# VH-VL binders against o14526r1to248, part 28

Target 1, 248 residues: o14526r1to248
Amino acid sequence: MSYFGEHFWGEKNHGFEVLYHSVKQGPISTKELADFIRERATIEETYSKAMAKLSKLASNGTPMGTFAPLWEVFRVSSDKLALCHLELTRKLQDLIKDVLRYGEEQLKTHKKCKEEVVSTLDAVQVLSGVSQLLPKSRENYLNRCMDQERLRRESTSQKEMDKAETKTKKAAESLRRSVEKYNSARADFEQKMLDSALRFQAMEETHLRHMKALLGSYAHSVEDTHVQIGQVHEEFKQNIENVSVEML
Short names: E, the ipSAE of ESMFold2; O, the ipSAE of OpenDDE; V2, 0.75 times the mean of E and O plus 0.25 times the DockQ between their complexes.

## First folded at step 11 (VH-VL; framework fv_cixutumumab)

Design b1 (at its last look DockQ between E and O 0.01; V2 from the best seeds 0.00; counts 0 for: pae O 12.6 > 2, placed apart)
Fold by ESMFold2, look of step 11:
Structure b1 (fold): chain C 248 residues (1-248), chain A 122 residues (1-122), chain B 108 residues (1-108)
Amino acid sequence: as target 1 above (248 residues)
Amino acid sequence: EVQLVQSGAEVKKPGSSVKVSCKASGYTFSSYAISWVRQAPGQGLEWMGGIIPIFDDANYAQKFQGRVTITADKSTSTAYMELSSLRSEDTAVYYCARDTWYEFWSAYFDPWGKGTTVTVSS
Amino acid sequence: SSELTQDPAVSVALGQTVRITCQGDSLRYYDATWYQQKPGQAPILVIYGKNNRPSGIPDRFSGSSSGNTASLTITGAQAEDEADYYCNSRDSSGNLVVFGGGTKLTVL
């Protein structure tokens, strides 16, 4: 179903490298997300402090006239907005902790991945070594067959013919064993390559799922804060309406 | 010079057996494998199994396990294929072929016998 | 066979080039061999190994392979090339032999 599983086996050498490099990019993305959220938290904290300053301005304005009740409305609204943004700052700081914890878990998982890559590469070396033995065993077998045919054509004694047949059979057994070693090494290589591909795919799926969950938490925290800000604004409008001309 | 001569056509009833022979000449019989391939009318080639006479044992396609027996007689340079429990679907031409098993990665069949027609009818 | 896949039919104009393909996972490890069969006759070896022609096979026949696909190419097709063409190789285990389903070549 997935790009890694389907495409990898059609281009094993190239596909294995692509899958491994994709998995290695995960920690980079995790760090970039943490940095982004940290910058957003700084923005929200700055806003909160700015609104707190506006609240102090409204409380220190010392009206000599009839505008004092409206300055109090500004003070209350500014205080509440400062608190909304401070709460978002705290939520984002907690989310950064979650992102960094995932980053630490990710490092452990990638260490085990590297160990598996070594095992798979070892299987490649075994297959390569056995693949070089087969031609030698084939040549030896053919040489024994040619010796046997030469002796038949030369009308050699039955004892010499039997000896040549025995040598040919021993070379045939050696060749058969080389074929069995090749087939075994090839099966081991294919199994380890398949297992690695499936594990890399699972790692990438888990990574993407976790990153989406972290982005979802970010979006939810921002949305909750914006709802609160809207409620503060509606209260501000109601408080203005409640100030009568007599108070002014 | 290298030749594979097969036994003649056979007409058989369902449930019986057939044994086809393949006599080799012009080469060292024990050094090459003999493979058996069948072809139903209008159908493709289907490998049944083969034998390497040096080892005196045979290998079979899964479809034919338990129904086919392949043997070789080194003294007469003759291979045999026996198919049991015949049914109408076994109506086919049966070929023997010399198999270069020792080439492993690049093994090929050359030459082929002329084929033996086996007809199974009730 | 299900392990080696061939197109069931291919056509070529006289004197033109045609490519007949054979696909299977085992072809990554084992060479394909190609056989020609005319009606009522036993198959004849055409190409084995990478691109080896037996004695008597014209040089317009060639073989190639890439990945899990092998191809038989006939350059300058002649009327006598009209036949069924089969690939074969070892199965995925390396222990058994499998054939493709065959390709009927028609020379127009």
Scores: ipSAE 0.523, ipTM 0.820, lowest interface PAE 2.1, mean pLDDT 87
Fold by OpenDDE, look of step 11:
Structure b1 (fold): chain C 248 residues (1-248), chain A 122 residues (1-122), chain B 108 residues (1-108)
Amino acid sequence: as target 1 above (248 residues)
Amino acid sequence: EVQLVQSGAEVKKPGSSVKVSCKASGYTFSSYAISWVRQAPGQGLEWMGGIIPIFDDANYAQKFQGRVTITADKSTSTAYMELSSLRSEDTAVYYCARDTWYEFWSAYFDPWGKGTTVTVSS
Amino acid sequence: SSELTQDPAVSVALGQTVRITCQGDSLRYYDATWYQQKPGQAPILVIYGKNNRPSGIPDRFSGSSSGNTASLTITGAQAEDEADYYCNSRDSSGNLVVFGGGTKLTVL
């Protein structure tokens, strides 16, 4: 992530909008994460149910024959696997609650931030407005200068020349005022934008930290379940080994 | 043709003052500004200040504030730069230049005078 | 006050392209103007505004800007282009003018 305070400059002073837009994506990412985890939870639940059915199938094994005791081993293992996946489902559902809670908090933070940076937005608008007026003021001045020059070349009466000069002076004053206004607006914008950029930076960093933490929780939940599943398989192997051919 | 004609070379003693003139011709004097730039031997260009005759006010570089005075006479289309309390370090070529001040996005100097050599020596 | 910085010297082979850069905070808001100065002569305006050339300046001279930098580019350097080049701009306040330190261009 680029340092926002050093990179908010752009054409037409759109840096604020760009940065603000970026920050606004935070809540969207949070929601998407929740949706993703929800989908995973659904998958795990489905898997759990499937394993349960498999267990049932094993229970329907013929009680006749020497192989019959081994169906119990399958049943037990399948049931345990079903429970593992169900537990993961629960963990993920709890995680979703955490994500959603964070999402709510994030919205509050964004609302507050929006209120705090509104003055920067205003400054951007003011700067834009005065920037647009400058060319007109310039053009007006140039036109007056041209007229004055024309009159000079034509050896116009002094009275007319004086009038022209007065008009030029007024136009010059207007231009100067416009330039001053622009400079003031720019200075104000720069100060406020720096502050806003820092705020946005902080928000994004905080958001990413939270998101990473949530991802860590997700990863941990999945890993834990896999360990349990591994144990179930080991037990399955042991159970098979413990049933000797002579016992069957 | 637009032309800026500067006064002749000056030799001054330390502590004295020098006043350089710049006569403009070929354009409406009041429509443009006049900037003063000096260049010490073997050194770069240094902006000293400028005046917009139509407003009869001048801006100065901080380095020269209080020591330089820039004025303009609209009746003769002549700008002046007076530098007081001269030091050996003030030995330089002093240029006047037409400043397109209305180009608010830039500092646009064209044309330049030929320069006035000011030598400060004891 | 805002400062403009330039490399003190650059070299270019005859017919090649060279870029002289000016850097300063004020260039974020104001355009750089470029001047050519030969020994014993007054500076001559070569580029102003975004990329404007005065009459008499060859088209091999061009100007550009990015961020807090402005550049003068000579495409196809000629022997006569050997000179000092200065950039200037308004300072951050917009009320004053500042010059770069100048760049001596040598054509090899």
Scores: ipSAE 0.707, ipTM 0.897, lowest interface PAE 0.7, mean pLDDT 93
ESMFold2 (binder alone), look of step 11: mean pLDDT 91; pTM 0.941
ESMFold2, look of step 13: ipSAE 0.348; ipTM 0.754
ESMFold2 (binder alone), look of step 13: mean pLDDT 90; pTM 0.934
OpenDDE, look of step 13: ipSAE 0.000; ipTM 0.457

Design b2 (at its last look DockQ between E and O 0.57; V2 from the best seeds 0.00; counts 0 for: pae O 3.0 > 2, SAP .517 > .496)
Fold by ESMFold2, look of step 11:
Structure b2 (fold): chain C 248 residues (1-248), chain A 122 residues (1-122), chain B 108 residues (1-108)
Amino acid sequence: as target 1 above (248 residues)
Amino acid sequence: EVQLVQSGAEVKKPGSSVKVSCKASGYTFSSYAISWVRQAPGQGLEWMGGIIPIFGDANYAQKFQGRVTITADKSTSTAYMELSSLRSEDTAVYYCARDTWYEFWSAYFDPWGKGTTVTVSS
Amino acid sequence: SSELTQDPAVSVALGQTVRITCQGDSLRYYDATWYQQKPGQAPILVIYGENNRPSGIPDRFSGSSSGNTASLTITGAQAEDEADYYCNSRDSSGNLVVFGGGTKLTVL
């Protein structure tokens, strides 16, 4: 492969490839977050239903006898616990909607990003094409130079020397044009690479900030529910202690 | 066998011009560029510009644009560098060097002339 | 700017290996070339096309590059290697020539 192709893409494009890969991964990670939160919501809903069933079992106990007031304490606590977990289920379902909305906006931005990548890759193709033709122009020029030097050393006629010099000049002009096209294509590629890299960097920063915010909302919802669960437990302990022995 | 022979030392007054010659031998003069590089006393190498004789036009470093004229005479295989509006900071050794312009990614200077000392003083 | 940067001075013990570096953004696209200059003399080419030695340059001189950095390596440094070393290359446009500031090599 040409020196340009191997060195240029390997060294120059590595940061671009990393940024593009990260941007491409964004919608996947958003979907994975939604799936995780959905599974957590299912766990919480199942827990809520199980607690509600236990509450019904406590209600179905014999209403007579010394333990009936304590079964009522179990029933109330189980009902409240079921409601805590049901509330978390609702909060998580609302959060899933937020994640999916972000995913829709992300899709729009990703589509524009792909269009910019195509433009940058087109510039790569142009540069690659010129870089492959440039050695051919150089070879032709050097061949004309060798012919001219050979004829000069052989002391050939002036007409033959003028003819060789004209051929060398035409080859030199072709090489100069190829060099100019390469320089222009490289400058265009560099600018497009820079522009794309800056946009990918901004997109990644925005994505990470949004994902952190969504995780923060998840953490906050879980924390609020844990506080409520703790309150239910304290009330449970208090209600047990408040049951009169005479009632038993 | 490739040789670049430069003209002798010059002493100039501020505001004047100097024209340094570089005569090439041992190769086809028009096929290579001639570059001019200067070096002030105790300082590094500084590219001034160059010419590809087959085109007859020159390219210049931004710093020297407008003060330097580089030409080539194919009939004598000689390149010239003329620096105008001389100042004391133009005191330097001025080198010519053969330049492989056609080795686009890998161009290099070989051989170098021995240098021409230009002293600008009143 | 597309300027080439070299350390101003480097030292090496006799017989040891030394690296002289040249750094610039244009080196991602264009090869560095290395010249040796002794006091009162014109520079001479020691490495071109990244790692080619002209005739007469000892094989203890070699070149390499990675990213935007090129290096001249002298293995088994000798007293006569004491000199200033310059890198050059094309600028980022590909149209102009730039030199590094030079590195004074001292052989101890």
Scores: ipSAE 0.429, ipTM 0.780, lowest interface PAE 2.9, mean pLDDT 86
Fold by OpenDDE, look of step 11:
Structure b2 (fold): chain C 248 residues (1-248), chain A 122 residues (1-122), chain B 108 residues (1-108)
Amino acid sequence: as target 1 above (248 residues)
Amino acid sequence: EVQLVQSGAEVKKPGSSVKVSCKASGYTFSSYAISWVRQAPGQGLEWMGGIIPIFGDANYAQKFQGRVTITADKSTSTAYMELSSLRSEDTAVYYCARDTWYEFWSAYFDPWGKGTTVTVSS
Amino acid sequence: SSELTQDPAVSVALGQTVRITCQGDSLRYYDATWYQQKPGQAPILVIYGENNRPSGIPDRFSGSSSGNTASLTITGAQAEDEADYYCNSRDSSGNLVVFGGGTKLTVL
């Protein structure tokens, strides 16, 4: 992630919008994560149910024949697998609750941030406005200058020249005021934008840290389940090994 | 043709003052600003200050505040730069330049005077 | 007040391209102006605003800007291009003017 404080420069001062837009994606990612985990939970639940059915199928094995005792081994293993997946489902469902809770907190944080950066937005708008007015003021001044120059070349009367000069002076004053206003607006923008950029940076970093933590929880839950599944498999193998042909 | 004609070379003693003139021609004097830039031997360009004749007010670089005075006479289309309390370090070529101050996004200096050599020696 | 910085010296082979860069905080808000100065002469405006060339300046001279930097590019350097090049701009306040330290260009 780039340092926001150094990346708010650009044409028409769109940096604020860009950074703010980036920050607004946070809650969206949170929701998407919740949805993803929800889908995984559903899959695990489905898997659990399927394994339960499989266990039942094993239980329906014929009690006749030498192979019959091994159906119990299948039944037990299938049941345990079903339980493993069910437990994962529950873990994931709990994780979803955590994600959603974070989402709520995040919205509150965003609301607060929005309130804090309103002045920056205003500064951006002011700067934009004064920037747009400058060309007109400049044009007016230039026109007056050109007119004055024309009159000079034409050897116009002093009275007319004085009038022209007065007009030029007024136009110049207007332009100067516009420029001053621009400079002031720019300075204000720079200060406020830097502050906002830092705030946005902090928010994004916090968000990413939190999201990573949630991902860690997700990974841990899945890993634990896989370990359990592995154990069930080992047990299955052992159970088979413990049943000798002579015992059957 | 736009032209800036500067006064001749000056030799001054430390502690004295020098006043350099810059006469503008070929354009409406009040339509542009005049900036003063100096260059010490073997050194870079240094902006000293500028004046907008139509307003009569001048801006100065911080380094020269209180020691430099820039003025403009609209009747003669002449700008002046006076530097007081001269030091050996003030030995330089002093340029006047037409400043398109209304181009507020940039500082356009065009044309330049030929420069006035000021030598400060004891 | 803001400062402009330039490399003190650069070299370019005849016919090659060279870029001289000016850096300063004020360049974020104001355009750089470029001047060429030969020994014993007054500076000459070569580039102003957004890549504008005054009359008489060859088209091999061009200007560009990015962030807090501005650059003068000479595409196809000629022997006569050997000179000192200065950038200037308004300071951060917009009320004052500042110059870079200058770049001596040597054409090899």
Scores: ipSAE 0.044, ipTM 0.598, lowest interface PAE 3.0, mean pLDDT 89
ESMFold2 (binder alone), look of step 11: mean pLDDT 90; pTM 0.931

Design b3 (at its last look DockQ between E and O 0.01; V2 from the best seeds 0.00; counts 0 for: pae E 10.4 > 2, placed apart)
Fold by OpenDDE, look of step 11:
Structure b3 (fold): chain C 248 residues (1-248), chain A 122 residues (1-122), chain B 108 residues (1-108)
Amino acid sequence: as target 1 above (248 residues)
Amino acid sequence: EVQLVQSGAEVKKPGSSVKVSCKASGYTFSSYAISWVRQAPGQGLEWMGGIIPIFGDANYAQKFQGRVTITADKSTSTAYMELSSLRSEDTAVYYCARDEWYEFWSAYFDPWGKGTTVTVSS
Amino acid sequence: SSELTQDPAVSVALGQTVRITCQGDSLRYYDATWYQQKPGQAPILVIYGKNNRPSGIPDRFSGSSSGNTASLTITGAQAEDEADYYCNSRDSSGNLVVFGGGTKLTVL
């Protein structure tokens, strides 16, 4: 992530919009994360149900024959696996709640930030407006200068020359005012934009930290479940080993 | 043809003042600005200040504030730069240049005078 | 006041391309103007605005800008291009003018 404080300037001073737009993507990412985790939870739930059915199938094994006791081993293992996946489902559902809660907090933060940076937006607009007026003022002044020059070349009367000079002076003054206004607007923009950029930077960093933390929780939940599943498998192997052929 | 004609070389003593003139021709004098730039021997260009004749007000580099005075006479189409309390370090070629100040985005100097050599020596 | 910085000296082989750069905070807001100066002569305007050449300036001279930098590029350097090159710009306030320290270009 680039440092916002060093990247807020550009053509037409659209840096504010760009940075603000970037920040606005935060809540979207949060929602998408929740949706993703929700989908995973659904998968785990489905898996749990499937394992439960499998356990039932094992239960339906014929009680007759020497193999019959081993169906119990399958049943027990399948049931335990079903429980593992169900537990993961619940963990993920709880995590979703956490993500959504964060999302709500994030929206509040964004709202507050929006209120705080309104003045920057205004400064951007003022700068834009003044910038657009400069070419017109300049053009007018240039036209007056050219006209005055033309009259000079034509050896026009002093009276006419004085009139032309007056017009040029007025146009020049208008341009001067425009320039001053621009400089003022630019200075104001720079100060406010820097502040806003820093705020946006902080928001994004905070967001990413939260998101990473949530991902950590997600990873931990999944990992724990896999450990449990592994244990169930080991138990299965042990159970098989403990049932000797002579016992069957 | 636009032309800026500067006054001749000056030799001055420390503590004295020098006034250099720049006569403009070939364009409407009052509608453009005149900037003064000096260059010490073997050194770079240094902007001293400028004046917009149509307004009569001048801007100065901070380094020369209080020591330089730039004026313009519209009747003769001549700009002046007066530097007071001269020091040996003020030995330089002094240039006047037409400043197209209406070009807001740039410092647009064209044309330049040929320069006036000012030597400050005891 | 804002400052402009230039490399004091650069070299270019005959017929090659050289880029002279000017750097300063004011260049974020204002365009650089470039001047060529030969020994014993007054400076001559070579580039102004984004990429404008005055009449009489060869087309091998061009200007560009990026961020807080402006550059003068000579594409196909000629022997006569050996000179000092200065950039200038308005300061951040827009009321004053500042010059770079100049770059001595040697054509080899």
Scores: ipSAE 0.021, ipTM 0.521, lowest interface PAE 4.8, mean pLDDT 89
Fold by ESMFold2, look of step 11:
Structure b3 (fold): chain C 248 residues (1-248), chain A 122 residues (1-122), chain B 108 residues (1-108)
Amino acid sequence: as target 1 above (248 residues)
Amino acid sequence: EVQLVQSGAEVKKPGSSVKVSCKASGYTFSSYAISWVRQAPGQGLEWMGGIIPIFGDANYAQKFQGRVTITADKSTSTAYMELSSLRSEDTAVYYCARDEWYEFWSAYFDPWGKGTTVTVSS
Amino acid sequence: SSELTQDPAVSVALGQTVRITCQGDSLRYYDATWYQQKPGQAPILVIYGKNNRPSGIPDRFSGSSSGNTASLTITGAQAEDEADYYCNSRDSSGNLVVFGGGTKLTVL
C-alpha cells in the first residue's frame, strides 16, 4: 500500500461512483414530488367543484317551503367545504411552484457538478500518462549509466567519456522531472477525487433537507385544511340545533 | 481520431461461451464508459451492459444478467464482453460503443465499433 | 421489455418532411438520442440531447420532445436518408440504457 501504489485507482474511485449516481437521481425525485402534489391538487379541486355543485342544488331547492332554513344550512356548509378544499388546492399549487423552482436550481448545481467530473477525469488522464512514462525514464537512466561504465572499462577517449557523462546527467534530470510530474499528478488526482466526493455528499445532504422542508409544507397545508374542515362540521352541527321544529 | 477496434468474427457451438474484445484509441479509455449492444439478424438494437473503467464495475440489462460479463483492462485500453451458455438466438452482431456516462440527462454512444459477428450453430 | 416504443415503419416522399417518434415514461426525465443505421453498417449518432447534431450531420435532421414523447424530424428527405432509425435513453432508474424497437424509413 505505498503512496505511489497501483491500488489507489480502485478503492478510492468506488465512493465517487456511488455518490455521483446518487446525485443524478436528485432531479428525478424532485419531479416525482411535483407530479404527486399536482395529482393531489387535482383531487382537492375536483372535491371543491363537487361541493360547489351541491351548494347550487341547495340554492335551487324550495326556498319558500318549510324546509328552507335547513336547505340554507346545507348551502352554507357546502360552500364552506368547497372553499376549504379550494384553499388547499391553491396552497398545493403554490407548493408545486416551490418544488419546480428547486428543480431549476438543481439543474444549475448539476451543471457545475458535471464540470467537476470532467476536471477529475482530466486528472486521471494526466496520472495515467505519467505512470506509463516513469518506468521508461528510469530504464533510460539506467541504460545511460551502463553505457558510461562500459566506455570507462574500455578506456575510451576523454571526449567520448565526457559525451557519455552528459547523456547520463540529462537522463538523471529527465528522471527527476518525471518523478516530480508523477507526484504532482497523483496529488492533484487525489485532491480532486476527495473534493468531488465531499461536494457530492454535501449536495445529497442539501437535497434531503430541502425535500424534507417541502414535505413539511405539504403536511402543514393538509393539516390546516383538516382543522378548517372540522370547524365547518362543528358549525354545521350548531346550525342544525339552531333550527327549531317550531320555526319550521 | 477516436477508434474502437473489435475482434474478428466467431462461430460457436450451443452451450459454449464467446469473448469479444474492443480496443480503444484516441481518447482517455478509463474515463469513458464502453457499452455493448447486439443486433440479431433482421432485428433491432439491444443494449447488453456497460462498464466505466475508472470504477471497474459493470452494469447489465436484466435480460443478460447472469450470462454476460463485461470487463476492462486499463493497461491495454481494451474492454471485453463474455457471453456464456450460448444458444442459437445469440447469433448476432455485437457492437461496442463509447458512452459519455457523466452526462446527467443523456445516454449516447459515439463512436461505435464495426461490430463482431457471432454465429451459434452446431 | 422495451420502455421505448417506436412505429416499425414510416414512409416519406422525396423532398417531404417526416417525423419519427419515440415514446416512453423515462423520456419525461431523460433526453432521447437518435441513431441512423444503414444495412450492414454500425449505427451513427444523428441527434443527441434534445436537438444537438454531431459534426457532419445535415441540418435537415432535428430533434424535439414533449412530455414522454421524443421526435426526430427530417425536413426535405433525400434518398440517402432511407435507413433504420433508433432512439435510446436511460431507463427510469437512470442506471440502464434502453433502445426503441427501431423505425424503418422508406423514401419513396
Scores: ipSAE 0.000, ipTM 0.544, lowest interface PAE 10.4, mean pLDDT 83
ESMFold2 (binder alone), look of step 11: mean pLDDT 90; pTM 0.929

